# Designs tried in a protein design chat: VH-VL binders against q0atu2. Part 247

Target 1, 119 residues: q0atu2
Amino acid sequence: MLDKKARIRTSREYRNVFEKGKRLSGRFLIIYYVENALDNNRFGFITNKKIGMAVIRNRIKRQLRAIVREYQGQVKNKHDIVLVARAGIGKSSFEGMEKDYIAIMKKAGLFARNANKID
Key: E = the ipSAE of ESMFold2; O = the ipSAE of OpenDDE; V2 = 0.75 times the mean of E and O plus 0.25 times the DockQ between their complexes.

## First folded at step 11 (VH-VL)

Design z17 (framework fv_daclizumab; at its last look DockQ between E and O 0.80; V2 from the best seeds 0.72)
Fold by ESMFold2-Fast, scan of step 11:
Structure z17 (fold): chain C 119 residues (1-119), chain A 119 residues (1-119), chain B 106 residues (1-106)
Amino acid sequence: as target 1 above (119 residues)
Amino acid sequence: QVQLVQSGAEVKKPGSSVKVSCKASGYTFTSNYMHWVRQAPGQGLEWIGYINPDTGYTRYNQKFKDKATITADESTNTAYMELSSLRSEDTAVYYCARTDEWYGYMDVWGQGTLVTVSS
Amino acid sequence: DIQMTQSPSTLSASVGDRVTITCSASSSIGYMHWYQQKPGKAPKLLIYDASYLESGVPARFSGSGSGTEFTLTISSLQPDDFATYYCQQYDSYPLTFGQGTKVEVK
């Protein structure tokens, strides 16, 4: 699980990311992201009813939190990032979601390790 | 049932202003964003901007930044769009449409308000 | 701004025909929707996120595509499908629509 400090928790905080942030789409995910004035990164997770029933949406949120936690150390500091699950995410494997997350974060310039590094 | 009901048709002189209303019912007004879209006679759809009714935050198409003012009144569940310095090319049907915060599909639309600008 | 271009601008087909409408984006986009507008009415959401059918929309409608090329298909055209169809990108601001494709049923 992600530390409480690394989670976006209030609707006000989520809306700040939506309103002031940039948007980038991946295969299964959309991210919204903005710099914050804190000492750490914070992550939020959005699923809607179009993905499926509550049990499916809750499973997707758990898997996305696990992925974010795994790559937490590679994310550039001082960002609020919201991951929005696209309708098709329920057909993805865990590995598929993980690869999409890495690709979109690199494209957004949010990984400290540059996607341009040879090998 | 979710509904958006707009004010009636308006006929205005060049140089005047018009304010169109969009009353929401059947859902929590502050939980969704309200967009405005216009359609000139026989032409396609053109996005004007949106408002977050909860915060009053607005985003505009740059083309309309100096022409349109979008507001919301939470106490009456009503969104407004005011157009200033009307010209004949502003003659169009104006629609309000709701979206969720993250996915941006316009799932419920008002019936439209015809604004005619004539001398 | 991202320009959305639809083809054809107008098509006329018979009941039961398979109809396809294309939408081309001026740059690669990740997220788009399709709307149906009948004469004198507001647009109605038809397909969201390129390929997902909105609740209440008949199964004869489908969407596909990615990047710069997107397609809306009606597998068996019905009289009720007489309308103009619009694609819309939700990849970047400002939001933009295609110019519309008018589908006439013979």
Scores: ipSAE 0.626, ipTM 0.882, lowest interface PAE 2.0, mean pLDDT 90
Fold by OpenDDE, second read of step 12:
Structure z17 (fold): chain C 119 residues (1-119), chain A 119 residues (1-119), chain B 106 residues (1-106)
Amino acid sequence: as target 1 above (119 residues)
Amino acid sequence: QVQLVQSGAEVKKPGSSVKVSCKASGYTFTSNYMHWVRQAPGQGLEWIGYINPDTGYTRYNQKFKDKATITADESTNTAYMELSSLRSEDTAVYYCARTDEWYGYMDVWGQGTLVTVSS
Amino acid sequence: DIQMTQSPSTLSASVGDRVTITCSASSSIGYMHWYQQKPGKAPKLLIYDASYLESGVPARFSGSGSGTEFTLTISSLQPDDFATYYCQQYDSYPLTFGQGTKVEVK
């Protein structure tokens, strides 16, 4: 699980990222990202009912948190990043989500080009 | 039932101003962004801007930055759009439309307000 | 600004016909939505995120595409489907719509 300090927690924080940040769309994810005034990154996760039932949405969030946790050490620092689950993500494998996350983060310049799994 | 109800048709002289209202019901007004879109007679749709009714944050199409002012009143669940310095070219049906801020589809529309500008 | 170009602008078809409308974006986009508008009425959301049906929309409607090319398809045109259809991008500001495709009776 992500540390408390690594999580976007308030609606105000989420909307700040949406309103002031940049966006990029992947196959399964949309990311909104903006620089913050902290020494760490914070991550948020957005799903809606169009993704599926609550059980599905919660599963997706758990999977996304796992992915983010896996790569958080490779993410460019001082950013608030919100991951928005696209409608098709419910049909995606975990590996597919991970691949999409890596691709979109690299495209955003938030990952080093040689970002890999950390064992 | 979620619905947006707009104010009635307006007939205005050139140089005057008009303020169109959009009253929301059936959902939490501050939970969605409210967009405004215009449609000139026989023409397509043009995005004017949006407001976050919760914070008052607005974003405008540069084309309308000096033409439209979008506001919201949380106490009455009503969004407003004021058009200034009206010209004949401003003659159009103006729509308010609710969006999910993260996904950007306009799932609920007002019935539209015709603003006619003529001497 | 991202320009959205629909093709065709006008389409004459008969009930039962398969209808395809295309929308081309001037640059690659992630968001694409489709709306239906009938005369004197507000637009109605049909397809969101390129290929997903809005609740209550008949299954004869479908959407596909990615990058710069998107399509709306009506598998078997019904009388209720004669209307104008618009694509819309939410990838960057300002938000922009296609010029519309009027589907009329042949």
Scores: ipSAE 0.584, ipTM 0.888, lowest interface PAE 0.9, mean pLDDT 93
Fold by ESMFold2, look of step 13:
Structure z17 (fold): chain C 119 residues (1-119), chain A 119 residues (1-119), chain B 106 residues (1-106)
Amino acid sequence: as target 1 above (119 residues)
Amino acid sequence: QVQLVQSGAEVKKPGSSVKVSCKASGYTFTSNYMHWVRQAPGQGLEWIGYINPDTGYTRYNQKFKDKATITADESTNTAYMELSSLRSEDTAVYYCARTDEWYGYMDVWGQGTLVTVSS
Amino acid sequence: DIQMTQSPSTLSASVGDRVTITCSASSSIGYMHWYQQKPGKAPKLLIYDASYLESGVPARFSGSGSGTEFTLTISSLQPDDFATYYCQQYDSYPLTFGQGTKVEVK
């Protein structure tokens, strides 16, 4: 899925995004984002038990990773970005999640307004 | 299972200080942020601030920044809030509350500590 | 600061009544919760993310809304529901609560 360099791995790294970053709420997702000191982007994913049982949470994370992977080449570089699944995400379609991600990333200024899928 | 137990009620004179404790049990103390919320008699809830108990990072409501000092002691799984330069307007019940930082709901609350400031 | 304004401040109702409480935000918010508080007790999480019931909360409770307007509804008020209800935004700091709505016996 995502290369290991493109992953937020530790609790400290996640909490840096929370404590120092900006947030923006979409329909199914919330993003937190902050500029990093690297030459690349890193992505993190948050679900909790209110989303559903482990099978559901794992499916949601897999779907979000796939969406991020598809558009990662269009994301403004040097950012740590955490995607937080809202409680309603389990009722969304994959297309609905994808549209929400595109919209909130454009609104955050991390995406081109006319972003398209990676070729 | 998860529990927050606060120190007992305090009666204080104007100009003094008080330190309220909040002992956590039934979960990993550093896995959640700890918040403090006050409720003056007959009034609603006011957010004071939070602490990341792993690093000691704090954020305060500007209203309380020079009134409250939030700390945590990981070795005893206890958060503290000290109120300085007490005035009669500081009379309130003070709650500690646990939250998942990404979602922001306070899912476990302490029983509250009444601080009364009177001459 | 985002101000959360609840309406009404006090609501007199009888067992069996449908009760609706409104929470208005001073600017559009994306994320908020509801709490229930009984006299002498700490608040308790009731509804998260506007419309989802916390575990153990009876199905007669529901929440809805987005943007600046949110509602909490009790479809058929029970004796256990006489309490004060607070909304809380989690969109920007400082975190803010509504002033509360006390639901009391008519």
Scores: ipSAE 0.834, ipTM 0.914, lowest interface PAE 0.6, mean pLDDT 92
ESMFold2 (binder alone), look of step 13: mean pLDDT 93; pTM 0.953
OpenDDE, look of step 13: ipSAE 0.562; ipTM 0.885

Design z18 (framework fv_daclizumab)
Fold by ESMFold2-Fast, scan of step 11:
Structure z18 (fold): chain C 119 residues (1-119), chain A 119 residues (1-119), chain B 106 residues (1-106)
Amino acid sequence: as target 1 above (119 residues)
Amino acid sequence: QVQLVQSGAEVKKPGSSVKVSCKASGYTFTSNYMHWVRQAPGQGLEWIGYINPNSGYTRYNQKFKDKATITADESTNTAYMELSSLRSEDTAVYYCARTDEWYGYMDVWGQGTLVTVSS
Amino acid sequence: DIQMTQSPSTLSASVGDRVTITCSASSSIGYMHWYQQKPGKAPKLLIYDASYLESGVPARFSGSGSGTEFTLTISSLQPDDFATYYCQQYDSYPLTFGQGTKVEVK
């Protein structure tokens, strides 16, 4: 799980990322991202009913938080990033979600090159 | 039931302004974004812009930035679009359409308002 | 701006035919939707996120594709399907639509 300081927790901050941020789509994820005025990164997670039942949506959120936590040290500092789960994510494996996250973050220029090779 | 009802057809002279309304019902007006889309006779769809009724934040297609002004009145659950300095090429059917905040598909549309600009 | 180009612009077909409509983006996109519009009516959401069927839409409709080329297929055309179809990208602003494909009776 992510520390409180690393999480987008208010409707106001989610709205800021959506309205002022950039958007980029991966296979299972869409990210919205904007530079913040803090000294750390913050992450938000969005799922909707098209993904599946509450138990599936809660599993997906939990898995996405685990992935973000694992790679948080490779994310360029001072960003608010919202991960939006696409309809097909419910059919993905954990490894599939992880690969998509790395790919989309690299494409957005938010990840260090070689992020997936960091020991 | 979720519904968007637009104001009636308008016939306007060149140089005048027109304000089209879109009244929402059957959902929480401030929980969704409202977009405006134009369709000239025999032509395709053109995105004009959107408003977040919760914050009043707007985003415009640059092509329409000096032409269209989008507003919302939370007390009446009504979105508005004003078109200024009308020309014959502004003759079109104008639609309002609701999107879910993060996924951006237009799942409910108003019936359309025909604006005819003629001398 | 991302340009969405549909092919064909007009398609003549008979009930029972398999109909395929293509949408090409001027640059790689990851997120798009399809809409159906009947004469005198507002567009209706048909397919979201390239391949997912909107609730209430018949199973004869399907979507596929990624990157720059996307396809809408109607497996067995019904009388209710004669309409104009539009693709829309939701990858970047401004949002853009294809020019439309009119499916008309042969």
Scores: ipSAE 0.510, ipTM 0.858, lowest interface PAE 2.5, mean pLDDT 89
Fold by OpenDDE, second read of step 12:
Structure z18 (fold): chain C 119 residues (1-119), chain A 119 residues (1-119), chain B 106 residues (1-106)
Amino acid sequence: as target 1 above (119 residues)
Amino acid sequence: QVQLVQSGAEVKKPGSSVKVSCKASGYTFTSNYMHWVRQAPGQGLEWIGYINPNSGYTRYNQKFKDKATITADESTNTAYMELSSLRSEDTAVYYCARTDEWYGYMDVWGQGTLVTVSS
Amino acid sequence: DIQMTQSPSTLSASVGDRVTITCSASSSIGYMHWYQQKPGKAPKLLIYDASYLESGVPARFSGSGSGTEFTLTISSLQPDDFATYYCQQYDSYPLTFGQGTKVEVK
């Protein structure tokens, strides 16, 4: 699991990212990202009922957390990043989700230049 | 039942201002962003801006930054759009529309408000 | 700004026809949303995220596409389907719509 300090937890924190951050859309994910005043990154995850049943939504969140955890060391520091799951993600494989995450994070320029595990 | 009910048609002189209202019901007003979209006679749809009724945060189409002011009153579940310095080219049907959470589709629309600007 | 261009602008068809509307984006986007509008009425959401039907929308409606090309299809046109259809992107601000495609009786 992601460290507690690496999580966006409050509604205000989510709202801040949504309102003041940048937005990019991938195939399965939308990311909202903004610089924070911390020395670490924080991640948030959003799903809604259009994704599927609660069991599906929870599975998606677990998978997204796993992906984020895998690559968090390669992400530029001092960012709040919210991942919003799009409707099609429920039918996607884990690998597909991972590929989409990498692609959209690259497009956002959020990977550190020394990152070497994002191909 | 979720619905948006807008104020009635307006006829205004050039140079005047008009304030259109959009009352929401059937859902938590502060849970969705409220967008405004205009449609000139015989023309397509044009996005004006949105407001987050929870925070009051607004985002505008640059084209309308000096034309439209969007506000919201949580106590009455009503969003407003004021148009200033009206010109004939501002003649259009103006719609309010909510988005579904953080996703970019407008699933509920008001019935529209015709604003006619003529000397 | 991202411009969306729909084709055709006007489409004449008969009941039972297969109808296809295309929306081209000036740059690569995620998914497109589609709306239906009838004269004197507000737009109605039909398709979201390129291919998902809004609740209550008939199964004869479908959407597809990615990148810069998206398509709305009506498998068998019904009398209730004569209207104007708009595509819309939410990938970047300002939000933008296609110019519309009017589906009229042949």
Scores: ipSAE 0.493, ipTM 0.874, lowest interface PAE 1.2, mean pLDDT 93

Design z19 (framework fv_daclizumab)
Fold by ESMFold2-Fast, scan of step 11:
Structure z19 (fold): chain C 119 residues (1-119), chain A 119 residues (1-119), chain B 106 residues (1-106)
Amino acid sequence: as target 1 above (119 residues)
Amino acid sequence: QVQLVQSGAEVKKPGSSVKVSCKASGYTFTSNYMHWVRQAPGQGLEWIGYINPYTGYTRYNQKFKDKATITADESTNTAYMELSSLRSEDTAVYYCARTDEWYGYMDVWGQGTLVTVSS
Amino acid sequence: DIQMTQSPSTLSASVGDRVTITCSASSSIGYMHWYQQKPGKAPKLLIYDASYLESGVPARFSGSGSGTEFTLTISSLQPDDFATYYCQQYDSYPLTFGQGTKVEVK
């Protein structure tokens, strides 16, 4: 999964992204994002009990981390980004989550051209 | 059982101030944001602002920035909203409502506090 | 600010009717909720994230829509459903509500 330095780890850091960041909504995901003073990007992941039981929420988090890791090299540097899973994400496929992530990141201006995979 | 209990009705003269309280119970007060929403008699809902009780961070609707001051006292699990320079147009029921940080739905509401501004 | 406009402002209906309320946003939004308010009471969360029922809400309520157009439907109106309904966007600040739709007895 994601290196420790590429993860938002503390509640204080998550709250900073929520309070000062911009929002953008996709089909299954909402992202909150803010510039940081570091030399790298950091990612956070939020799931809510309304998505389902812990087993489902943990699966979703694992899948989202895998997606983020796959594309992390194409994300513009110096951002803290929190991915918030919408209630409907439990019904999505892995491919559906991946496509939504790419679309949102491009719309936010955070993705380089090379981030796009051929379908 | 999660509850928000607000202070009682107030009758105030124009130019005075009022401080409404909202006492939380049944959950960890600092884990959720507290919003304030107004409803003038026979009218719809209008968002005033919120506070993060853990950090004290506040965000206001620009319309209310010079009118409302939102605070929280972690030791008593109580949120407050002070309204200054009261006018007749401020007559309304004022609600507190909790929300999670990320999903923003107001799942628990106080019973409301009627503030009447008249001579 | 994002303006939320509901249609109709009022509607008269009978028990058993299908009721549809529309909420239009002045710009595309990604995230919104519906609330129910009965006279003299605080609002109650009814539907979150456009289409999901809050715990304890009867299955006759449903929500749909995306972008700028959202719909709340009550498939078979019950006496307990005569109330005012509000949509709310959570896309950007300030948070805004629709003006409300009052569902009253025909």
Scores: ipSAE 0.459, ipTM 0.851, lowest interface PAE 2.9, mean pLDDT 89
Fold by OpenDDE, second read of step 12:
Structure z19 (fold): chain C 119 residues (1-119), chain A 119 residues (1-119), chain B 106 residues (1-106)
Amino acid sequence: as target 1 above (119 residues)
Amino acid sequence: QVQLVQSGAEVKKPGSSVKVSCKASGYTFTSNYMHWVRQAPGQGLEWIGYINPYTGYTRYNQKFKDKATITADESTNTAYMELSSLRSEDTAVYYCARTDEWYGYMDVWGQGTLVTVSS
Amino acid sequence: DIQMTQSPSTLSASVGDRVTITCSASSSIGYMHWYQQKPGKAPKLLIYDASYLESGVPARFSGSGSGTEFTLTISSLQPDDFATYYCQQYDSYPLTFGQGTKVEVK
């Protein structure tokens, strides 16, 4: 589980990212990201009903949190990052989600180019 | 039932201003962005801008930055678009349409408001 | 700005025909939506995020594509489908639409 300090928790925080941040679309994910004034990164997760039933949405969120946690140490600091799940993510594998996350984060310049899975 | 109801047709002189309204019902007004799109006679669709009714944040097409002003009144669930310095080229049907802030599809549209500018 | 170019601009077809409309973006996009508009009416959302069918839209409508090339397909054209169709990108501001494809009776 992501540390509370590493989570976007308030609507205001989310809106700040959406209004002031940049966005980039991947195959399964859209990321919104903006620099923050903190010493740590914060992550948010968005799903909607078009992805599927609540059970599916919750599963997706858990999977995304797991992915983010796995690579958290490799993300450039001082960013608020919101992951928005695209409609097709419900049919994707965990590995597919992970691959998409890595690709989009690298493209956004938030990931080191040589970022690898941390054991 | 979710619906957007726009104000009636307008006939204006060149140089004048017009304010079109879009009243939302059937959903939480502040939960969606409200976009404005115009369509000149026999032409395609052109995006003007949007407002986040919750925050008042607006984004405009640069083409319309000096032409359109978009506002929203949460108390009446109504979005507005004011067009200034009207010209004959501004003659068009103007639509309001809601989106979510994530996926950007316009799933609900107003019926449109014809604004005719003629001397 | 991202330009969206639809082809063809006009398409004459008969009931029962398979119809394909293409939309080309000047740059790679992540968001792509399709709308249907009938004369005197507001546009109606058909397909969102390139390939997902909006609720209430007949299954004969489908969308595909990625990057810069997208397609809207009507597997078997029905009388109710004669209209103008627009693609729209939400990847970059300003949001832009294709010029439209009018599907008319042959």
Scores: ipSAE 0.380, ipTM 0.842, lowest interface PAE 1.7, mean pLDDT 93

Design z2 (framework fv_daclizumab)
Fold by OpenDDE, second read of step 12:
Structure z2 (fold): chain C 119 residues (1-119), chain A 119 residues (1-119), chain B 106 residues (1-106)
Amino acid sequence: as target 1 above (119 residues)
Amino acid sequence: QVQLVQSGAEVKKPGSSVKVSCKASGYTFSSNYMHWVRQAPGQGLEWIGYINPSTGYTRYNQKFKDKATITADESTNTAYMELSSLRSEDTAVYYCARTDEWYGYMDVWGQGTLVTVSS
Amino acid sequence: DIQMTQSPSTLSASVGDRVTITCSASSSIGYMHWYQQKPGKAPKLLIYDASYLESGVPARFSGSGSGTEFTLTISSLQPDDFATYYCQQYDSYPLTFGQGTKVEVK
């Protein structure tokens, strides 16, 4: 699991990202991202009931956390990033989610310059 | 039952102001953003802006930044939109509509409020 | 601003017909929704996120598309479906709607 300090935890923190951040849409994900005043990145995850039952939503969140954890060391520092699961994500494979995440993060320019293994 | 109930039709003189209300029920008022959309007679839909009732944060269509003021009262579960310096071109049906914070579909609408501006 | 252009503006059809409405965005968008509006009534959400049916919406309605091109399809038009339909983007501000497509009786 993601380190506690690497997680967006409060409603206020989520709202801040939504209200002040930028957004980009992928096939399965929307990301909202904004610079923070910390030395580390924080990640949040949003699903709603339209994604599916709680079991499905929890599975999606686990998968997204795994993806984020895998690449977190390659993400530019000082960002709060919220991943919003689109309705179709429940039909996606893990690899599909990962591919979408990478594509969106690249488009957002959120990977560090020295990042590797992001293909 | 989730519903939005708006105030009644208004007839106003040019140069005057009008304040339309939108009372929410059946859900936690502060958990959703409240949007305002207008529709001139025989025309399409035009987005005015929204408010986060929990924080008071607002976002406006630049076209309406000097025309509309959106507020909310959590104690009464009511959102408001005030239109100032009314002109005949402001004649329209005005709708409130809720969205969630992240996905942006307007799943519940008020019944609309006709504002007629005529000398 | 992202302009949403629907086609056609008016569509005459008969009960049982297959109806297709298109919505073209001036830029690539992620979130696009469809609404139905009947005279004197507020819009009603039909399709969210391009292709997903809102709860309670008949299965004869469907949506598809991505990027800049989207479609709303009614597989078999019913009397209750004569209305005006709007697409809406939530990708960037200001939020914008298509100009509407009126589906009327032939």
Scores: ipSAE 0.536, ipTM 0.880, lowest interface PAE 1.0, mean pLDDT 93
Fold by ESMFold2-Fast, scan of step 11:
Structure z2 (fold): chain C 119 residues (1-119), chain A 119 residues (1-119), chain B 106 residues (1-106)
Amino acid sequence: as target 1 above (119 residues)
Amino acid sequence: QVQLVQSGAEVKKPGSSVKVSCKASGYTFSSNYMHWVRQAPGQGLEWIGYINPSTGYTRYNQKFKDKATITADESTNTAYMELSSLRSEDTAVYYCARTDEWYGYMDVWGQGTLVTVSS
Amino acid sequence: DIQMTQSPSTLSASVGDRVTITCSASSSIGYMHWYQQKPGKAPKLLIYDASYLESGVPARFSGSGSGTEFTLTISSLQPDDFATYYCQQYDSYPLTFGQGTKVEVK
């Protein structure tokens, strides 16, 4: 579960990430990211109807939050990051989403050293 | 039904300015970004910039930075694009187009406004 | 800026033909769309996110590709498909379109 302090919550905060942030595309995800003035990272999650019905979109959001939570300590601090689920994400496994997240975060330079270490 | 309706054709002299309007209906105007794209006769599409109608935030193609001014009036659900210091090469059909914030596909377009610049 | 180059610029075809249009990006992109434009009309979204068909678009249209090479295919050309097709990248600003591919009667 991702705690409330680590979530982007308001349209105003999402708008800031979109307008000022950088964009990078993975296989199933697009990330938008910008450095913040806080002491911690915040994450947002975007899905739309092209992904599927509400039950599919809600499953995807839950799975993405779980992935983000698992790798939270490996993300460079002081960033607001919005994960946007691509239309094809519904065909992915949990493992596929996780691998895409790791790959895109590394490409963005947002992952710390040894981020791929699995225990 | 979602619609974008643009103002009518204009004929302008070199050195003058033109202001094209784009009236939105059938959706929440402030929930989407409005882009402007032009097309010279017989040529391809060229992106000018966009506006967030809820905040007035704009982003421009550097080529148009000192040439185009994009604005929006939430009270009338209307976006505007003004071109200054018109030259003959500004003769084109100008389109407004709506995008969602995150996915960036232009799913609804205005009908276009022909701006002719001639002496 | 990311340059989008379409091939061919003009394509002559007959009804029933398989038509393939290629779009090449000057650098790797992860996200792009295809539009159709008929004479005197605004562009219409055909394919979003490289391979997904917009609602109401006939199944004869398909998109594929990744990285720098993307393809739009019309499996069996219909009279309604004679138009100009544009690719567009949504990876970085400024947003850029291909120069267009005009599909005309042979």
Scores: ipSAE 0.558, ipTM 0.870, lowest interface PAE 2.4, mean pLDDT 90

